# VH-VL binders against Coenzyme F420 hydrogenase subunit delta (frhD), part 5

Target 1, 183 residues: Coenzyme F420 hydrogenase subunit delta (frhD), of Methanocaldococcus jannaschii (q60339)
Amino acid sequence: MNETMKAEIESQDDELFDLTPSYLKKEIMVLACGNILFADDGFSVHVIEKLNKILTDKEKQKIALVDAGAGAPQQVLTLIDENSKTKKIIVVDVIDWGIKPGEIKIIEKDELPNPKYHRLDSHDWPLAPLLREVAEKYNIEVKVVGCQAKYISEPDVYIGLSEEVEKAVDKAVEIILRELRGD

## First folded at step 12 (VH-VL; from g1 with light chain S93D)

Design h2
Fold by OpenDDE, look of step 16:
Structure h2 (fold): chain C 183 residues (1-183), chain A 121 residues (1-121), chain B 107 residues (1-107)
Amino acid sequence: as target 1 above (183 residues)
Amino acid sequence: QVQLVQSGAEVKKPGASVKVSCKASGYTFTYYYMHWVRQAPGQGLEWMGDINPRSGGTNYDEKFQGRVTMTRDTSISTAYMELSRLRSDDTAVYYCARGYYRLWSGYMDVWGQGTTVTVSS
Amino acid sequence: DIQMTQSPSFLSASVGDRVTITCRASQGISSYLAWYQQKPEKAPKRLIYAASSLQSGVPSRFSGSGSGTEFTLTISSLQPEDFATYYCQQWNDYPYTFGQGTKLEIK
């Protein structure tokens, strides 16, 4: 069997069984967490929407923008395995940290909770400990870009950001862009 | 308004089981972790475990592993804590408490009124 | 398990006094510490989360500080309604653990 044919068969076999989601085939993942139905909880959605408009096609080859609001962020993270190309995860979310509404806080991996969870199913874990686990297991750089919420309307549906959080969207975008571009 | 309403006081014999309910209202039940904390008479607070109401996943303190079962009924926004093989030292007020959501679950912002469980011969 | 040690266990003070309660963790817990107030025959009430973040609706005379292993709850000017038992709680690691409590009594 010609070495070329063997390489082609191996490549075809790798493609046939590659079940890795497309967003995990990129080096960087920006993961938006939140729900636009609940006022400031939609902060991350607005951030990634703006990022999507700003990033070039070339940049998007290496950067995946994922709206986890349509699904559980935990589900995205649990799909990360040895075949994933992800080297960096930036989580975007609203936070309740007792700081001023609209204020941005960057939380590094080492600042996340250091949990020892007994639950075997990681889908049941909060996002922060799961992020830490994924970071350590797969040597992925992880950081959270959090915005202090002013108002989360849950369980009442309210579409729209508070003035403070709305203004913070651009700031978060700038922060993330610098992170993405290495500035 | 966010509220947790627990079931009434229970009197049990040693070796029996008790199941306490916690009905949530005023928020989306599946968005927040539910914790259970007990307090023996004149003693401090003791964390027992938590449950993710969305998935049903639980985390128990090892002290209660094998005796405690936390469950939920999402259709009625109710969490349950069952403690089996009751002992006299299980006599306490049992609280359900709402945790945080998504990023972490550790701090408890809303508490039930408590359920007194008395274990006596 | 992470042990939380409060000091003092009992404190007598007068209205208007500045009161400080300390909580020590057996290992580093970053800022993942909450403070609760409990009155007799009542459920605990959260005062502080994330070591220094004040719960909405809690009077500004309450403040929290600290990081790592040493934390403090301060009441700048004690009011009559502040006489209660206070608990710290770490939420860095399972199992979550509480301090033994500090009972604040009127002098």
Scores: ipSAE 0.363, ipTM 0.782, lowest interface PAE 1.7, mean pLDDT 90
Fold by OpenDDE, look of step 12:
Structure h2 (fold): chain C 183 residues (1-183), chain A 121 residues (1-121), chain B 107 residues (1-107)
Amino acid sequence: as target 1 above (183 residues)
Amino acid sequence: QVQLVQSGAEVKKPGASVKVSCKASGYTFTYYYMHWVRQAPGQGLEWMGDINPRSGGTNYDEKFQGRVTMTRDTSISTAYMELSRLRSDDTAVYYCARGYYRLWSGYMDVWGQGTTVTVSS
Amino acid sequence: DIQMTQSPSFLSASVGDRVTITCRASQGISSYLAWYQQKPEKAPKRLIYAASSLQSGVPSRFSGSGSGTEFTLTISSLQPEDFATYYCQQWNDYPYTFGQGTKLEIK
């Protein structure tokens, strides 16, 4: 068996055992958090949909758009390991920071709260400490793009954004695009 | 409206256990962290721990580690705090309080009315 | 653990006075600070969160400021219903910790 065939078999074996999700094989992940069923909690979904329309196919080769609204964002983050190619995570979410509805706040990794969790199971963690952990452990750049909600309808179902938050979608998209393109 | 209703006052002997309940209403119980805070007579507020009602995951202050157990019943939107091996210095009003969700457990916006626990021989 | 130190522990003031309470953290907590008001035999009530954000329904005479390690709660014009005990609380690190409290009494 020639050296080339051995290398091919080794490469195939490495591929066979690569259980890394496709969205973690890209350099940048935009992670949308929230639920469209609860008014402004659906902010991130609208942002990611708009980004999906704007980004070129070439850009999408290195950028993963992940809607975690149907699942737990924690589940996505806990799948990150040494085999992941992700170098940057942009989280999109609504926040209650007491600022004006529709106002965007950017939170850097070092600005996130830093609770020391003694628990081994990171699935139970809030996103902030989990983001810090992933960032530090795997040298990933992390940013949170947060929009102040005006109205979250939970537990009542309401599909649609408040006027203020709806207008903020374009602002968030612009901010994220600059971040993605290095402007 | 968001409400937290706690169980009634308890009188216990040293060495016994007490279990306080906190029933939540007016919101999705599993979306928000639940905190427990106590206050001894004439003293300040002391954080005991929190629970993620969705997963059941808990965070305890080390001071209470091994004596406190926080649980929940999602079917009735109720959180529980059990404190064992009670001592006289455990005499306090115990509060449940709703935390934040998703990004952090954070600040406490809604509080229960409190449960008085008296430990006496 | 992060220690929260309030100053003063006791304060006497009159209706109409400007009152200032300070909270110091033993280490940087960014803006992850809340202020609570507690009246006798009542549960605490949140006044301020994120250091300076006023809770909905709280009178505008209350304000919060600061970041990092130094924080201030201000009541611009004290009202009769404002005589109570006030607590700061950090939520940057576990365990969450409270200040020792400031009792605001009538002069």
Scores: ipSAE 0.733, ipTM 0.884, lowest interface PAE 1.0, mean pLDDT 92

## First folded at step 14 (VH-VL; from i2 with heavy chain Y101R)

Design j1
Fold by ESMFold2, look of step 15:
Structure j1 (fold): chain C 183 residues (1-183), chain A 121 residues (1-121), chain B 107 residues (1-107)
Amino acid sequence: as target 1 above (183 residues)
Amino acid sequence: QVQLVQSGAEVKKPGASVKVSCKASGYTFTYYYMHWVRQAPGQGLEWMGDIYPRSGGTNYDEKFQGRVTMTRDTSISTAYMELSRLRSDDTAVYYCARGYRRLWSGYMDVWGQGTTVTVSS
Amino acid sequence: DIQMTQSPSFLSASVGDRVTITCRASQGISSYLAWYQQKPEKAPKRLIYAASSLQSGVPSRFSGSGSGTEFTLTISSLQPEDFATYYCQQWNDYPYTFGQGTKLEIK
């Protein structure tokens, strides 16, 4: 085999074994936390589903829509390293902040808890302080889009959002689109 | 109905160990941090540490360095706190308490009934 | 560690009174503060989280305010069931820490 063919084979082999998660190859991450099976806990999934329909294929080249689930969304953040392309993270979740159901609260990076000592094991870190530490370490912009839930059915399955939270989905999408397109 | 049910009262001698259990029901055990908080007779509340049941990872107050171990068994939705080399000033009521969802894990929204541990003689 | 100091440690009041309990943090904790109520022989009960957010099922006579290092719990019109010990707790940084408590007694 001549050197030209060897070089082409090696280049293709390198490409075939690139296991970097695709969401780390994009500059913007929209991280949805929650479980669609538990009533309003599905808020974030509805938000990213609408974003998926609205965003162009060109925009999706730089924006990752990540469904992180309800049990260990912090795992998504632990894979971020110095080689990741991530510049901005928008977290979408329900909150219990004692405000009116369906009302949206925006939390910036500097408003997140800033714990002094954490282990680097992803499952040991609460989501909010992990988000802040990762963002500060890698100079990543952060915005949390939280919706006050009315009803979370866990552990019972109830598919569907309350009226108030359903209306908040469109509002959250508008807020997020402004962040994605106005920057 | 979210519920945390702890094991019964214990009487121990100095130098022994105690292991308190906390059985969770009515929610998805692996989604929430579990905290342990103690209260000596006539005293205030003291946070001891927490555990994330999905990973088993823990965070302890340095005051308990080398003496506390928090574990869990996800198959039976049960958290455990073991305190070794007991001293008389470890006499207290020990509580488990569930943290809130994802972003707000440090706020304790549901508490167990407490387990009295008496260390004497 | 973040020290949480409550004032007063003891408070005597009558049914119908308005009372205020303060909690001071040794360093800034933003709004990551909770308030708990504890009655004798009972586990603590959740009242307020995130400084001012009222837990579902807690009577509206309870309110919280503050941010940074200074926080208050207010009971607008005391009821017989409100006589208890109250604790603040910061959850901004490990280790999480409680205030020393404020015992609210019947005058």
Scores: ipSAE 0.509, ipTM 0.798, lowest interface PAE 2.7, mean pLDDT 86
Fold by OpenDDE, look of step 15:
Structure j1 (fold): chain C 183 residues (1-183), chain A 121 residues (1-121), chain B 107 residues (1-107)
Amino acid sequence: as target 1 above (183 residues)
Amino acid sequence: QVQLVQSGAEVKKPGASVKVSCKASGYTFTYYYMHWVRQAPGQGLEWMGDIYPRSGGTNYDEKFQGRVTMTRDTSISTAYMELSRLRSDDTAVYYCARGYRRLWSGYMDVWGQGTTVTVSS
Amino acid sequence: DIQMTQSPSFLSASVGDRVTITCRASQGISSYLAWYQQKPEKAPKRLIYAASSLQSGVPSRFSGSGSGTEFTLTISSLQPEDFATYYCQQWNDYPYTFGQGTKLEIK
């Protein structure tokens, strides 16, 4: 077997055994956190739905929109490794920061909590420490776009956003678009 | 309304174990961290650790490592804290407290009523 | 571990007084600080979170300020029901840690 054939086989094998999720093959990931079943907890879902309508096909080649609402955002982050193409993560979530409902807060990586130690696997970490860890380990830019909730219906199911948070969806979309487009 | 109801007072001998329960209601149990904090008589608050009920993952203060076990039963929305090899200085009121969601375990917004554990020979 | 140091440990004041309690962290904790009030034989009650955010239902005479390493809890006009022990708590790093407490007594 000549060296060229070996290289081709190795390259094909690398592609065949690439178990990296498709959303980690893109440079930017918008990660929506929350549950649409619980009123304002569904904020992030509405944000990414609107982004999905606005972003061009060309932009979507570089941008992954991930809804982690039904699962754990931590599970998405723990799949990031040296083979991931992700260089930027924008987390979208509702927050309780005691600010006005619908108000948007941008949280930078360095402003996230930083644990001294953790005794468990990373999938059990809070999202913020895990974001810091993946950011530092893989040189990924991380930002959190948080919206103050007015009402979270948990444990009761309620589909729909409060007026304040609904209005905040457009603001968040604008903020994220600027971030995505480098404006 | 969010409530945490803890088990009753315990009296134990040195070397024994104690298991305190914390029944949660009024919210989705698996979505919030549960913290355990104790307070010796006349002393301040001491964080012991937390658990993420969804996964069962725990974080313990090193002071209690190897002696504390935090568990949960999601079917009944109950968290448990077991402390083994008890000694007199473990005499305290033990609290469970609900933490934050997703981003960080964070601050504690709702507290149980506390469980008095007395360790005496 | 991050050490939280409150000052003073004991404070005597009168109704109507302005009271200030300080909390110092051994390292930067951003705004990840909470304040709790505890009355005798009761569980702690959260007053302030995120350094300056007032818990719903807490009187407006309570306020929190600060960031980084220096934080302050202020009661603008002390009421009879405010005599209690107060604790700060950081949630920036594991393990989470409390201040030693400030006992506010009636003068």
Scores: ipSAE 0.504, ipTM 0.829, lowest interface PAE 1.5, mean pLDDT 91

## First folded at step 17 (VH-VL)

Design p1 (from g1 with heavy chain Y33W)
Fold by ESMFold2, look of step 17:
Structure p1 (fold): chain C 183 residues (1-183), chain A 121 residues (1-121), chain B 107 residues (1-107)
Amino acid sequence: as target 1 above (183 residues)
Amino acid sequence: QVQLVQSGAEVKKPGASVKVSCKASGYTFTYYWMHWVRQAPGQGLEWMGDINPRSGGTNYDEKFQGRVTMTRDTSISTAYMELSRLRSDDTAVYYCARGYYRLWSGYMDVWGQGTTVTVSS
Amino acid sequence: DIQMTQSPSFLSASVGDRVTITCRASQGISSYLAWYQQKPEKAPKRLIYAASSLQSGVPSRFSGSGSGTEFTLTISSLQPEDFATYYCQQWNSYPYTFGQGTKLEIK
């Protein structure tokens, strides 16, 4: 077997066994949570679509825009380990906090539910306490950008945001850009 | 409209088991956490545990660990709570209650009507 | 476990009175607190969530405040239908826990 062919095969095999998701190779993650099929539950998808158009290619080398979609965003977080490059996570989601529809609430790491007080072996956690646990374990900065929804159409399919939540998309993009750019 | 309808009252002897059902309607069953809360006669509310109906994952108060099993059947939008090795202090009204979804689970906006379980010798 | 302690356990008041019920958490729970009203032989009804957010359909005479470890439920002018037992509940950490209740009676 030719030495050159062995080197090429070894290089190819080494790349094939690196299963690290690309978003963990970037220092900043913007994690969009929600389902675009259920009216205001699609808020975060609209936010990352606008960010994708606004961020430069150079900025996208440092910033991962991750759409968790209808899936389990917990799995995105559980893949973080000591080898991940992640230093900041911004979660974008709708919330029910009883404020005016379209209003944005910012939740910092120390305001998230604190998993240190959990005394149960958990088989599954809500996203917020998991976010705090992962962030504390790996010393990651966190911020939740939450928009008070007006209408979630679940179980009916309705594509489109309420007027108030649609206006909040631009506000959320502005807030996130300031966080990403240090303004 | 959102509704939780529970199974009927049960009378059990010490050492038996009880399984209470909670049928959900008016919303996507798998989108919201489901909690179980009990109330002994003349006493306060006691959280027993919850289940994520999408995954089937559960969280139980340690007081009930080993005696409680929470399950669901997504095809009929029904949650279940089974309590085994019953004793007289398990006499209570048992409620299912719908929680929230995704970011947290904890507050309970819709409650079932309650199921009275009486444990007597 | 996070212990939730309500004060008072029992309260006697008249229609039209302003009533305040307090709830203390043994550890910080931020604003992850709900208040429930329960009438005899009925399921609880949520009044307040996120410490201060009023549930849709609940009269504006009900309000909640507080954060961290100290929380209050206030009824600004009691009505006849408000005589019930009130519970606070933390939803910060498993296991979720309720206060022991405050029974609000007339007179």
Scores: ipSAE 0.681, ipTM 0.832, lowest interface PAE 1.1, mean pLDDT 88
Fold by OpenDDE, look of step 17:
Structure p1 (fold): chain C 183 residues (1-183), chain A 121 residues (1-121), chain B 107 residues (1-107)
Amino acid sequence: as target 1 above (183 residues)
Amino acid sequence: QVQLVQSGAEVKKPGASVKVSCKASGYTFTYYWMHWVRQAPGQGLEWMGDINPRSGGTNYDEKFQGRVTMTRDTSISTAYMELSRLRSDDTAVYYCARGYYRLWSGYMDVWGQGTTVTVSS
Amino acid sequence: DIQMTQSPSFLSASVGDRVTITCRASQGISSYLAWYQQKPEKAPKRLIYAASSLQSGVPSRFSGSGSGTEFTLTISSLQPEDFATYYCQQWNSYPYTFGQGTKLEIK
């Protein structure tokens, strides 16, 4: 078998086994975490919905908007590997940081908790430590855009944001847009 | 109201195992991490590990690695901590405590009443 | 592991006193610190989280400050019900670790 044929087969095999999700083929990922069923826990969903309306098609070629819900952000992050094109992750979530409801807190990678243990199963890790691990391992820029919740209705279903958090949606969108556009 | 109710006191011999239960109520059990912390008589608090009740994933302090097993039964919103090969220095009050969810787990807001485990010959 | 060192281990004070307890981390933990109060034969109660956030229902005389490696719990005016043992706890890194505790006693 000619060296050229081996190289072509290896290159074809590399293409055939590219199981990288489409959202990891883009340079930037905005990852929304939360559940619209639980009042302010739906903050991130509203943020990405507005972003989706604002971003141009050209921008969307390099930006993936991912709704991971309340329980699937770890699954998204565990799919990141050396073949991923993602260079920047912006996580959007509600937080309880004891600040004013609707106040936005930006948490940089270096401010995220540090994991001590290397886990193969991401379900063993909270999201923040996992984000830090992924950032360091794959040289990905990571930021968390957190909004202080006023009210999370869990376990009761309530669809709708508090007034404070509703107003914070636009603020978060502006912050994220500046981040996405390099302003 | 969020509440954690633990099983009753246990007396064990060295080398035996103990399994403590923690029943959660007043919230969605699978949404919040559960921690286990123990306290020997007259001593401080010692973190043992945590579990994601949704996935069953666990993190243990290496001190307890190989002896501790944290599990859960989601159908009855109950977390379990089993400690094997018991020694006298395992005598302590064992607490379950609810952590946070998603971004981090570490600041425990609600605690069980504690379970006294006595290991004696 | 991150070691948490509280000071002092024992503190005697009177009602009305301003009390300060310090917690030092062996490495930077950002603001991922909580303070707990424990009374005899009771489970710990969270007072402060995220270094300075007051737990709902906790009196305003309690406050937390600090970041990185140095943290402080302050009781502005000690009340009779505040005599207890206090613990700091980092949740920056596994394994999570507690300070050795500060027993606050009546003078």
Scores: ipSAE 0.754, ipTM 0.887, lowest interface PAE 0.9, mean pLDDT 92

Design p3 (from p1 with heavy chain M108F)
Fold by OpenDDE, look of step 18:
Formats: structure tokens, C-alpha cells, sequence
Structure p3 (fold): chain C 183 residues (1-183), chain A 121 residues (1-121), chain B 107 residues (1-107)
């Protein structure tokens, strides 16, 4: 009786549970940064919601829409490694660049700040330098779609976009769709 | 109103340590990077480093590596800068300054009033 | 490190004058430059960020221009309250660095 039980235990192929997040298994990541609780800081959330409605199921097989909130974008980026399938990251966020409210600015990887030195805990970096680092390290195409905020209510809770930023949502969606579809 | 209030003036001997505090108010402390900048008498501004108040992660200028420690207490929205092994050329006004929100950290929109640290034998 | 070189270090001017201060970076910093004004015994005050964006509440007589390695702060018509020391600062790369400053004095 004893010999037959040993053989069945060996064939349980330890299916190494692939613990890789699903959003890192797709070729393109749209990363929304911001908090809907703070007025225009919610810009990115509205953008990805619209994208989610527009994109086809087929497109969604290669495109991950990620709502990282205000505090989790760095965490998402630090999970990227050599096994990630991500080839392109589009970051959506509000910016203060001193341009007109609702104006969209596209920032390419080479235009992002350049960190001088590498830290082990890169999750502690500002988002922009971290993006550049990840892009260069893993040869990922990175773009930031930034919208000039008119009003960020932080620390006061205010749900809703300014008129200017609300109008900019459609523009951002259009820009991102072009990037996603290769137009 | 966004405000940074620093601790009072310090007089230290060479070899001692100094710890300056910076209390933030009027905004969510953990959302903005805090920077420290010093200015020796009659000299220019010198960036020392920054801290992410959320994670506690820091970036120091190599000039201060091994001597500077930046920390924070989120419960009281206070940042700290400790400089050890003080020498006479550390005599300066030390400023805390608020960086940007999330994407960038590098331009400072709000400054503390400054803390004078005098190192003398 | 990125060195920021301001010119001139000292400038004498009169009220109403057009004043120009330049800042040169040792390497390209895109538009990641800010300008600060500092008065005696006071903390610096931000005037310009992103090379050309005027800080809210700053008079329109102040303007910033440039990208890459060459930047300029301009005061179109100098006012009595503008006599101070001015600093440029790059935030492209760690460590962040300041220019040596430009002291603007009354002629």
C-alpha cells in the first residue's frame, strides 16, 4: 500500500502560481494618478472611465487601465520587472505647469527629470523620475498626459472637476486613443 | 493657509548634533515632499536633501551623506533635519521648503521662516 | 552635479530700468528651472517655475524664458521693492542645485 501513495505526490506539478499582477501581463498600461475627492485631482479617473467605455474587448486584452489613486502609482511601477509584458506606459495626471487650466501637456520620457543615482527603494522617488528610470531600465515607452489643474481642493473634499478640466477630459481621451491605436 | 513653522535658533559646539523641526499646516502633510535648504552667512542657497513624508524615503546631497538625517512625524505633520558632527562651516540659516505634489518635487512654493544654527567653540 | 551659473553676480540699476539676469546650466535641464527672490533676513520667495511660469501673485513685470541650458529672468520695469537677491534653481536631477545668486542693488 505504501509505494503507490508516493508516486501521486510527485506529479503535483507545483504550478508556480504566477503572482504577477494582471495589469503587468498586458502590453500597454494606462496609469491614472489622482484622487476624485479633491476636485481636479480626479481628472485621470474620468479619463480612464471614458476609455473603459470606448475600448473594445479586443483592445482591452492588450491594454490595462489602472487607477492608482494618489499614493499608489509608485507601487505599480516598482512591480515592473524583466518578466513584465508592459511595453508602453501612459500616465494620466493633473499638473501645475503654469499653463492655462484644462490645457494638455504631453511629456515624453526624455523630457522627464533624470535621477542622478539609483536607490534600492525606488518607490520613495517622485513619480516622474521613477517613470524615467523604469522606462530606461526595461525599455518601456513612457508618456505623461498632463492636464493643468484649475483647482485642487486638497485637503478639503470636493467631488467634481472644474469646467476647464472637465472639457479637457475628452481631449485627453482622444490623445490617448491615438497613442493606443497607433494613429 | 499653508504654513511651515520651524524651531528656534540653536547654538552648538563643534562635534555636536543639531535637530531642526518644521511643522506643516494648512495642507495634507504626506502629499508633498519636504526639502531642506541652508544658507551660510552672506552666501547662496544650498540644497541638502528631501523626504517623502508618506514613506519616509529620503534623498541627500552627497556632501551631507553620513551626517544628515531627515525624518518626519506624520501624526503631528512635522519634518525633522538632524545634522551631526557639526563644524564651523555648518553655521547657517536652515530652511524647510515644501516641494510639489506627486509628479514633481523640485520647485519650492512654501518656505519656513528659517532656523539659525551657529557652531562655535 | 549640475552647476548653475548666474550672471551677473552683482547688478546696479535704477527704478524703471529693464533688468535681465541669466542662468546657465552645465547640462540640459529642459524647463525644470525656478527663480526665487530673497530679501535680507527673509526666506526665498518663488517667482517663476517651469522656466517661464509666473507664480500666482507675482507682478507681471517679472518673466522667465529659456530651455535646455540657457535661462533668463527679466524685470521689465524695476520697482523699489525689487531690489533683492535672485536665485535660479534646477530640479531636473538630484542633487538639486542653485545658482550663486544675483544681488540687485540701487544705482
Amino acid sequence: as target 1 above (183 residues)
Amino acid sequence: QVQLVQSGAEVKKPGASVKVSCKASGYTFTYYWMHWVRQAPGQGLEWMGDINPRSGGTNYDEKFQGRVTMTRDTSISTAYMELSRLRSDDTAVYYCARGYYRLWSGYFDVWGQGTTVTVSS
Amino acid sequence: DIQMTQSPSFLSASVGDRVTITCRASQGISSYLAWYQQKPEKAPKRLIYAASSLQSGVPSRFSGSGSGTEFTLTISSLQPEDFATYYCQQWNSYPYTFGQGTKLEIK
Scores: ipSAE 0.694, ipTM 0.871, lowest interface PAE 1.0, mean pLDDT 92
Fold by ESMFold2, look of step 18:
Structure p3 (fold): chain C 183 residues (1-183), chain A 121 residues (1-121), chain B 107 residues (1-107)
Amino acid sequence: as target 1 above (183 residues)
Amino acid sequence: QVQLVQSGAEVKKPGASVKVSCKASGYTFTYYWMHWVRQAPGQGLEWMGDINPRSGGTNYDEKFQGRVTMTRDTSISTAYMELSRLRSDDTAVYYCARGYYRLWSGYFDVWGQGTTVTVSS
Amino acid sequence: DIQMTQSPSFLSASVGDRVTITCRASQGISSYLAWYQQKPEKAPKRLIYAASSLQSGVPSRFSGSGSGTEFTLTISSLQPEDFATYYCQQWNSYPYTFGQGTKLEIK
């Protein structure tokens, strides 16, 4: 086995011992929640698809765009530990807050539901209290970018956003870019 | 068309157990949290706990410590609440209620009709 | 636990009256508050969520306000169908808790 092949094998061996997901090696996480198959529930996927096209390769070295779907965002957060590089999490999702469809509500860490008084099992918590607990434990900045949905088609498959929520995609991208770029 | 239909009234003796069912229809059962709330005669509403039907994970009010078990059967879109070691002060109407689905779960947009459980000697 | 205290516990009022029910939380709950109406022998019905957002199909004479620890449900001109028991409920933190209720009866 020549010297080049040995160096390549040693590099692979070092990587094989590091089980940390790549998104935890970046300082900023944009966590998209929802299912593109259910009309407005796909809002966040459209947001991160646009961010992926807009962000430079240099920015993507520090920013992870994570599509967690409807069911995995808790698992993404539970893997954060003291060795993770995460400094900021931006969660993108639809909400039901009773505001006009397509309106965006921003929720900061101190506004999130707070499980502080009672301990909760982290793998089954609703996303917001889990996010708050993880953020407080590891001193992570948090912002939730929530869009009031008009129509969630679940259980029926309908691909496409309502007009109001479609327009909100660009607004959400603008808000997130300002947060990512420090404007 | 979103509907929660609960099992019928029960009469139990102290020390027994009761298991109340809540059958969901008109939506994807695993997409929303299910909550259980009870109301003693002439009294207010008391949240007992919830279950994530996708995972089966639960959160219980500490007041029911060791006595409540919440489960579900996703194949028939049905949630269950079992309360053991019944006492006379467990006499109440028991409701299932649907919560919100992702960021939070705690406001209840659809309620079952209620199941009266009477605990008497 | 976050204690929710309603005031008053009992109201006697006439059709056409303006009615105000207050709900206080023992800790800050932001706007994570809902209001329910319950008639005898019936399950509760959500009127308001997120402190001030009116449930679809609820008459506009109902309104909610407040944030933090103090919240108000207002009925601007009481109608015969509004005689019921009203509950506030916080959903900020486990365990979720309800106020003790306000029974609204015909004078």
Scores: ipSAE 0.687, ipTM 0.843, lowest interface PAE 1.2, mean pLDDT 88

